VH-VL binders against Cytochrome c oxidase assembly factor 8 (COA8). Designs and how they scored, part 27

Target 1, 167 residues: Cytochrome c oxidase assembly factor 8 (COA8), of Homo sapiens (Human) (q96il0)
Amino acid sequence: APERGAERRDTAPSGVSRFCPPRKSCHDWIGPPDKYSNLRPVHFYIPENESPLEQKLRKLRQETQEWNQQFWANQNLTFSKEKEEFIHSRLKTKGLGLRTESGQKATLNAEEMADFYKEFLSKNFQKHMYYNRDWYKRNFAITFFMGKVALERIWNKLKQKQKKRSN

## First folded at step 17 (VH-VL)

Design og9 (from of3 with light chain S96T)
Fold by ESMFold2, look of step 17:
Structure og9 (fold): chain C 167 residues (1-167), chain A 124 residues (1-124), chain B 112 residues (1-112)
Amino acid sequence: as target 1 above (167 residues)
Amino acid sequence: EVQLVQSGAEVKKPGESLKISCKGSGYRFSEYWLGWVRQMPGKGLEWMGDIYPDDSDTTYSEKFKVQVTISADKSISTAYLQWSSLKASDTAMYYCARQGWHYDESGPWGFDYWGQGTLVTVSS
Amino acid sequence: DIVMTQTPLSLSVTPGQPASISCRSSQSLLHSDEKTYLHWYLQKPGQSPQLLIYKVSNRFSGVPDRFSGSGSGTDFTLKISRVEAEDVGVYYCSQTEHIPYTFGQGTKVEIK
């Protein structure tokens, strides 16, 4: 199934990330959730001895992360905006205000909100279908290049061992 | 930036054991041979042996093969040089050094980065 | 074991003048891949060795243009076109073609 993203219901993003991996690190780093997409960005390690094939894989992963971040950031904003508009519209139809008697934001019950979720999914169905298709295509390409890099790494190890042993 | 950081100086008595360390950073530690080089006081450089941390494949200079053990723990990017019983003649500076290579075979296959050295003094 | 022989063992040079160090190996350092695994290192006073020239003539990253290497077979030369104060130290040739890897005995370079 498509990657939905890690939208945290009870966690606010810390805003624009200032996280930088240590310069001497040889690992990919997972940063805090992005404010808009709620996805944790990966800060990709650039090895000192990076081959063209490794670079192509890294760039493909970077591009896929950017694409995924952009999709979910946009989708989350659209979802939030349309959710509030739906609530506002339905409260007006019922003759109710936007605030309760106590001053809290008025809301709809779970049954009423189900209509919103159904409407939102229907409205965005084709967009999510194209996202799923592209997600699979991107992940297949990444997996393919991961295999090629793995074989390259084995070959490089064997070449080093052969050079050492041929003395 | 590639760095090799070695453990601190040691003062030991003959017959004692010792294990010194070399921690690599800024590169894929397990994919490079890491060598140990001895420099006795006022003398030149002597290659002792090396290790490929990925699988712990180890090569020793015949001169040092019985005297020391070379090992590595790739999970913490650290290599070790170890004596079971030190002699006064083991007094020296010990360097770790990375054997360079490049994916396109243009690399040195020589020691491109060196640790700061560990001075080992063995005296009564 | 491959013996690496350096000449001279000591060299005193006026600043700004050239210097030349020879290295001879007891066997060919040519590998079957047609590359020659002869390297040069500088150990400055109180410091670790540092790679200067690798595979005869290739300058390592950050090494000034005044350093150059040449040679083939068993005879190799390191040249410093203009010696500077920071170039003082002991220069070693080294081979990584045959196990055990070996170093020359060193050439101490000093300023007059």
Scores: ipSAE 0.660, ipTM 0.868, lowest interface PAE 0.9, mean pLDDT 87
Fold by ESMFold2, fold request of step 19:
Structure og9 (fold): chain C 167 residues (1-167), chain A 124 residues (1-124), chain B 112 residues (1-112)
Amino acid sequence: as target 1 above (167 residues)
Amino acid sequence: EVQLVQSGAEVKKPGESLKISCKGSGYRFSEYWLGWVRQMPGKGLEWMGDIYPDDSDTTYSEKFKVQVTISADKSISTAYLQWSSLKASDTAMYYCARQGWHYDESGPWGFDYWGQGTLVTVSS
Amino acid sequence: DIVMTQTPLSLSVTPGQPASISCRSSQSLLHSDEKTYLHWYLQKPGQSPQLLIYKVSNRFSGVPDRFSGSGSGTDFTLKISRVEAEDVGVYYCSQTEHIPYTFGQGTKVEIK
């Protein structure tokens, strides 16, 4: 299902990966590994013959997708903002400008950027913990209702077969 | 919206094989019986048989049971009507039609949506 | 097999006047679930059949309310309260009670 693919996300990195700055830092862009482009939203089909169970499952999947997209959109924005502020603060502390002599955006070395990523993860630990809990709760509920819908569809198939063969 | 689109008109010689198709869209194709109905030139409607695409459970009218094969490929939402050896008497319009139902049992159990028809002409 | 017999086989109607088509089955169409799977279709000139009435009296989506169905057991009737030019075509009754599913011979409705 496209929603299941969209919901396969890192919940939190265990420990700290080696990061590269904007020119080579993986941590600038690791924040988005769970980021989904506008190209991947699930467009939910509403059949003419949708049962109450099917409707409940569809709405739960829609709400979960919206919740997940909102969470990661906010986290990506916060990550970008705090990264920029961290770089500017550290450059100012070193007495360096925001641009190099060549006019390119000044950066920090990999070890300094690793400090940012570690601090960011620490600050957001509780938020990601609650996200993980809610993500699992939502996905368990979705899986449960998918099972119920599957059983309902088997039942409907059997009812049709019975009606076709009854006398 | 529910739509059944059939393959185009066919002109054949007696003894040739033929497979015509019916592609369903706008609904869960595998969960509805799909029937085939023949209309001879200037005549009424005759039910030939149907198929449940989910498991390919197939029912035939005795008149047509030996003459045609009904099949489906649910992965492409398509059903087929097939002759191994056409006769001139097979010249007719052939319709596919969906047998409607509803989860609360209020549905028609009749043919609620029809394809546009496939004209098959068999002549020397 | 259940034979479905329609009367009349042809009907000429002045626009705005009512029309009535009868359908008789060779055996009762009361299913074990106490429903009757008798349906009415219209095939307009050059078109596929379309469902009008299902299970005796229920209008299918998009069908004008000038169409109504009634009947029970073996005798069924389709009525058009005011025939319009767009109602021209062949009307079929049909049963999906027992295999093989069968249709009536058709009633051609035309305007005088």
Scores: ipSAE 0.660, ipTM 0.870, lowest interface PAE 0.9, mean pLDDT 84

## First folded at step 18 (VH-VL)

Design jj3 (from ji11 with light chain K52D)
Fold by OpenDDE, last read:
Structure jj3 (fold): chain C 167 residues (1-167), chain A 124 residues (1-124), chain B 108 residues (1-108)
Amino acid sequence: as target 1 above (167 residues)
Amino acid sequence: QIQLVQSGAEVKKPGASVKVSCKASGYTFTSYGIEWVRQAPGQGLEWMGWISPSEGNTYYAQKLQGRVTMTTDTSTSTAYMELRSLRSDDTAVYYCARDQRYDFHKGYSPFDYWGQGTLVTVSS
Amino acid sequence: QAVLTQPPSVSVSPGQTASITCSGDKLGDKYAYWYQQKPGQSPVLVMYRDSDRPSGIPERFSASNSGNTATLTISGTQAMDEADYYCQAWDSDEDYVVFGGGTKLTVL
């Protein structure tokens, strides 16, 4: 049984996008990028006569969005922390200050940073693989429900046309 | 077992210098850094500086620049901290601690082992 | 120099959960470390990189770091946990290391 690595609950604060779509809008809206995940949230429209299937699709989309937001918020935070620690550690090892003679924040060279990125990606490779797998699963499910909703809508339109012809 | 053993307590006059030693054992001395931290009586921890035994690189707290010198002797696995121009406010327990190097796999844990501390009293 | 702010004291009854906070500008973007210091003893690392626990530290110790606040949590607090606790982070401005002012945990 693969030891489920302790999910570091780095609870990135869920930056609830304060974007409110217009009240009279009958469309989905895309909000600004989230501060932590850098993903643009979608505000889903809820029709007054939402079918159970449409509701299920909407909920699945919302859950998937939240999952994505949380994943990337946490990943970005971890990346930032590790990068900062790496830079500080490397500068310290070199006996360099945190600031240059010009007063700018000291940075590492491109080669050192390349090493950091390589190692970071290597360390997080499995995590990204699992994310990608789950991302595909979720999106396939969403696509499947989109198809069902489309069929339902077609069927409902056909029924309405038949009723109008019989009257 | 990893141990950092510091020199004994010192009493100094204002304007004098003190040199505290920290002997490391139980690990490869050159593979880790040495941190120095002091604590005035009833006060918090104050970072003083860092030295790399392998490279000889040092970085000192801004407040102590010009007054502090850190050195190492790799043959004896001993780190030294010298503080010059002592003042009454330099009265403190001085600690050495082991600093880990950054490791992508193991993580980074600074100050994972501490010396027992050295009391330095500056009195007239 | 970055400043880490801790409450000067926290009191807890035995068996209860103690929470010690450490606040600093952009602390959530850095790793936080925690040290325990008992009277007359050297500090001991109890948490590193926000939530990682060194070997030999009891599982009742946990930590988190979010926003501008790191938190050390001690579940089922025992009398032996009475100590001063210090948070630490990397400094972004002048010195490499900054410590919090420390928190005295009293077990009543």
Scores: ipSAE 0.788, ipTM 0.925, lowest interface PAE 0.6, mean pLDDT 91
Fold by ESMFold2, last read:
Structure jj3 (fold): chain C 167 residues (1-167), chain A 124 residues (1-124), chain B 108 residues (1-108)
Amino acid sequence: as target 1 above (167 residues)
Amino acid sequence: QIQLVQSGAEVKKPGASVKVSCKASGYTFTSYGIEWVRQAPGQGLEWMGWISPSEGNTYYAQKLQGRVTMTTDTSTSTAYMELRSLRSDDTAVYYCARDQRYDFHKGYSPFDYWGQGTLVTVSS
Amino acid sequence: QAVLTQPPSVSVSPGQTASITCSGDKLGDKYAYWYQQKPGQSPVLVMYRDSDRPSGIPERFSASNSGNTATLTISGTQAMDEADYYCQAWDSDEDYVVFGGGTKLTVL
């Protein structure tokens, strides 16, 4: 079960009708795992007085979550299709049917399946390298904007204190 | 160049048998499977079964169990399909096709090369 | 037994885009494959693994597969594309292979 970048999506899956963040929440919320990506989406808090810089940060986080969710949803589907083709091809080579005598879906032993898992990772190595590179680039940008937002908030607090002293 | 060359057309009576050959060239015969497919006149494709030249294993379509036998001769790079107890609805063009087994780099690629077809006509 | 359903025919004008569908239960969970058969000839593989194009197949051929439907798309259709087209997938029961019934593409 591959897991990467959990906790960084902007929307909980719609299938969880009982999950609802509090109306007055001041925090991001983490929803249940998405059916397709198996990643938990984040429900991003939108403050009433969001600055342009704060909006830019939130949108970057939302975009990064959507990108990550889409990547893993696609990888999970590809993995499933390749796994079934591998199993069917090996059973076919052995002259075996797709079902056991009991009617259960035929499968391969753990050693053969381990060969598939190793080779699937090798086949997709370059794709995962580009994913990792882009993941780091996105998180670096997010951290950079987090710093800018933090400085903006400090500056605004200092301006408010100076204004109060003059009044 | 990869080629699958099949034996010539046959005319058979009901109850007889037919054996179609498929000679492969241009690739390592034992590294790939051979699929057999038939096509009745004006009809679509119907899968008949598969044979592995390297292992000798076969798997036949459920509809044809008990009537079909597939074999290979690796020394001549030739696959054979024998259909017994012929009926009029067995009249068809019979194709052999190469089956690229699952390859960890390319995945699965079935029926990538086909023979020219062998017309088998079953009539009294 | 699984079945793959194709329309029996599709007509298109030269230069237009043709779409040939292949419907099967949860077909998008499997890889789909497409074959072209011209009159009097053997089938030729034209798309594999949903959307991959073999070497030698023109770029105007493309394909997709999602949900219950795979689709073969031919853009800029030419007279030479006139043929029967078959989809194929793994059968999930006893037989390893199932073909669709075929679609005759007419360019007029």
Scores: ipSAE 0.556, ipTM 0.814, lowest interface PAE 1.4, mean pLDDT 84
Fold by OpenDDE, last read:
Structure jj3 (fold): chain C 167 residues (1-167), chain A 124 residues (1-124), chain B 108 residues (1-108)
Amino acid sequence: as target 1 above (167 residues)
Amino acid sequence: QIQLVQSGAEVKKPGASVKVSCKASGYTFTSYGIEWVRQAPGQGLEWMGWISPSEGNTYYAQKLQGRVTMTTDTSTSTAYMELRSLRSDDTAVYYCARDQRYDFHKGYSPFDYWGQGTLVTVSS
Amino acid sequence: QAVLTQPPSVSVSPGQTASITCSGDKLGDKYAYWYQQKPGQSPVLVMYRDSDRPSGIPERFSASNSGNTATLTISGTQAMDEADYYCQAWDSDEDYVVFGGGTKLTVL
């Protein structure tokens, strides 16, 4: 089966959130919404004594976040482009200008826009289904590792208590 | 086969009018728009306007407002572009092109087929 | 009127990759289209909606649109690819359609 050439989807530039959390923070920070994805990035705290399991969890969370950011950035860009094209096409078909008499950008009526939204959602339905599936898979994995980390922390605390009792 | 066949070259005097025809074949004429683009010698492409054969709606480039008229004859599947008050700077090759309507499934592909062009020379 | 800026000329050796850029305000937020025009011929659509390829266009043609710059890429450029290339997008202001100034691709 010939390898279907990977459609080089125009990747929206991953706007590296310039949000820098305070250096002394011991907590995860939530940045402002990304301009492309509209998702708020989380800056994950890195403990000084991060365990391999904690590191794995953090990396998984980061990867999932990046995946989400990229997905929605691309989706939003596609949506914007298709919407604009639709509006222009419809206005053109109507023989209307791009601007109203008042100089405002011409818009379509609510019914026409509803049709656009419906069709856009329909067209992207499978894509969203796959996204949702993968989202759940990723989040289940994250949750699983969160549980492991929690158990590790409990175990480490118990060991420390035992060592203090024996001295 | 989809084809757009334009009228022959025209020589006009300043102040005159020219009417270029574009006969479409190989597709349903009323299902697509017709675009007009011109190209001055050694210059780039300049959009002139658009017409919907089905609705008769038109939109013209602002620069050509008042001087250009686009029409269609659905019975002959022919589009017409008339340019009035010709000037020397109107000397160009004029193209008609098929414009696809927005399709949610197929997308939008404007100018997918072009006529062979019509040279209009405006000389004193 | 939106302005699409293209380099006036690009030169490439046979078999090399040619890249033609088209820059415009908010072009990255719009679909870009590309046309090839050979001398004495009418333009031909070679790319539509940023990266989609019409039937009959060789696979060596590809395009992208990001960061207000659309790029037409021709891999393994051939002598037959020598032509003028025009980008096109929707105008946001007055006219519906705007073309770039065109780029002459020379295959040396």
Scores: ipSAE 0.783, ipTM 0.923, lowest interface PAE 0.7, mean pLDDT 91
Fold by ESMFold2, fold request of step 19:
Structure jj3 (fold): chain C 167 residues (1-167), chain A 124 residues (1-124), chain B 108 residues (1-108)
Amino acid sequence: as target 1 above (167 residues)
Amino acid sequence: QIQLVQSGAEVKKPGASVKVSCKASGYTFTSYGIEWVRQAPGQGLEWMGWISPSEGNTYYAQKLQGRVTMTTDTSTSTAYMELRSLRSDDTAVYYCARDQRYDFHKGYSPFDYWGQGTLVTVSS
Amino acid sequence: QAVLTQPPSVSVSPGQTASITCSGDKLGDKYAYWYQQKPGQSPVLVMYRDSDRPSGIPERFSASNSGNTATLTISGTQAMDEADYYCQAWDSDEDYVVFGGGTKLTVL
């Protein structure tokens, strides 16, 4: 009988995500978008014979994913809180309630909301610039270590061939 | 330097009304809202409603609908809260507080400055 | 409707860290605000927008908000911190403001 892969959503180890890969997978697995960040998490495979260098690469990739997930989860939450507080404050100033007569959440018109969107982007501009800088730094480091792992694997293949020829 | 100075304590009988004043100083009165909050003896804070001095708009807590009226006089920088048909459970300290409207640079700071409170006692 | 639940009291020794919780359904989706009321005084805003501290409030005051719980934390608690503490958030229904029931912090 086939495995019930990914059905164990509540056993995931990584913070807000409950996604977990199949136990016997030997590949990285890409899960559904995280509720808070909207980013798809990667669950990295840990091979049995992982070298110290391979471990360093995997941990760097995992740390970068966690950093990226946390940044966007925080930004999305902040955007949502600021938007609701802006809307509530403006409705309050107008003497209006939080719900329409139909029971749906009251909103502001597009012109009123446009100023919020523009100002929110402006307020967060520098934070996004620092995020972009750190994103490029992390991805450059990951690429560098991927190259080192590739060279390590080539060297190990050459060392294995040399031992066979010594006999 | 920002101050909200309220009128003095009052004693009322059930069925009467009370009007508490709140004089603002140290800031542009029409640029901020005024919130009203009460606190019964030994109990927590209860929001009553608010008024926008510039637009004259009000919004009252559902519990108090029909019994409360909030007004302002911009010429004296004074806000007023009138509570009618008083009951013994309306005995409380009544506070006014300033409400910063949402501003992208200043943020939103509800109840950033409070008056000293006005004790209203309702008893026969 | 929206209800913010606080413990009625918290006791700490001087110099210890006090934590005051405020629980509400999906409270972490809203900004939480904290007020200090010393005996015989009006309330004072001590934390706003979950974790921001107004000018004039000591750095030993901090706050967080996630999930269903906002927490006000006072490190190095002093006798002058003895007060009632209230959390506050937007109501999700018809009233704009909801306060927690308050927590009496005692410093022994």
Scores: ipSAE 0.539, ipTM 0.791, lowest interface PAE 1.4, mean pLDDT 83

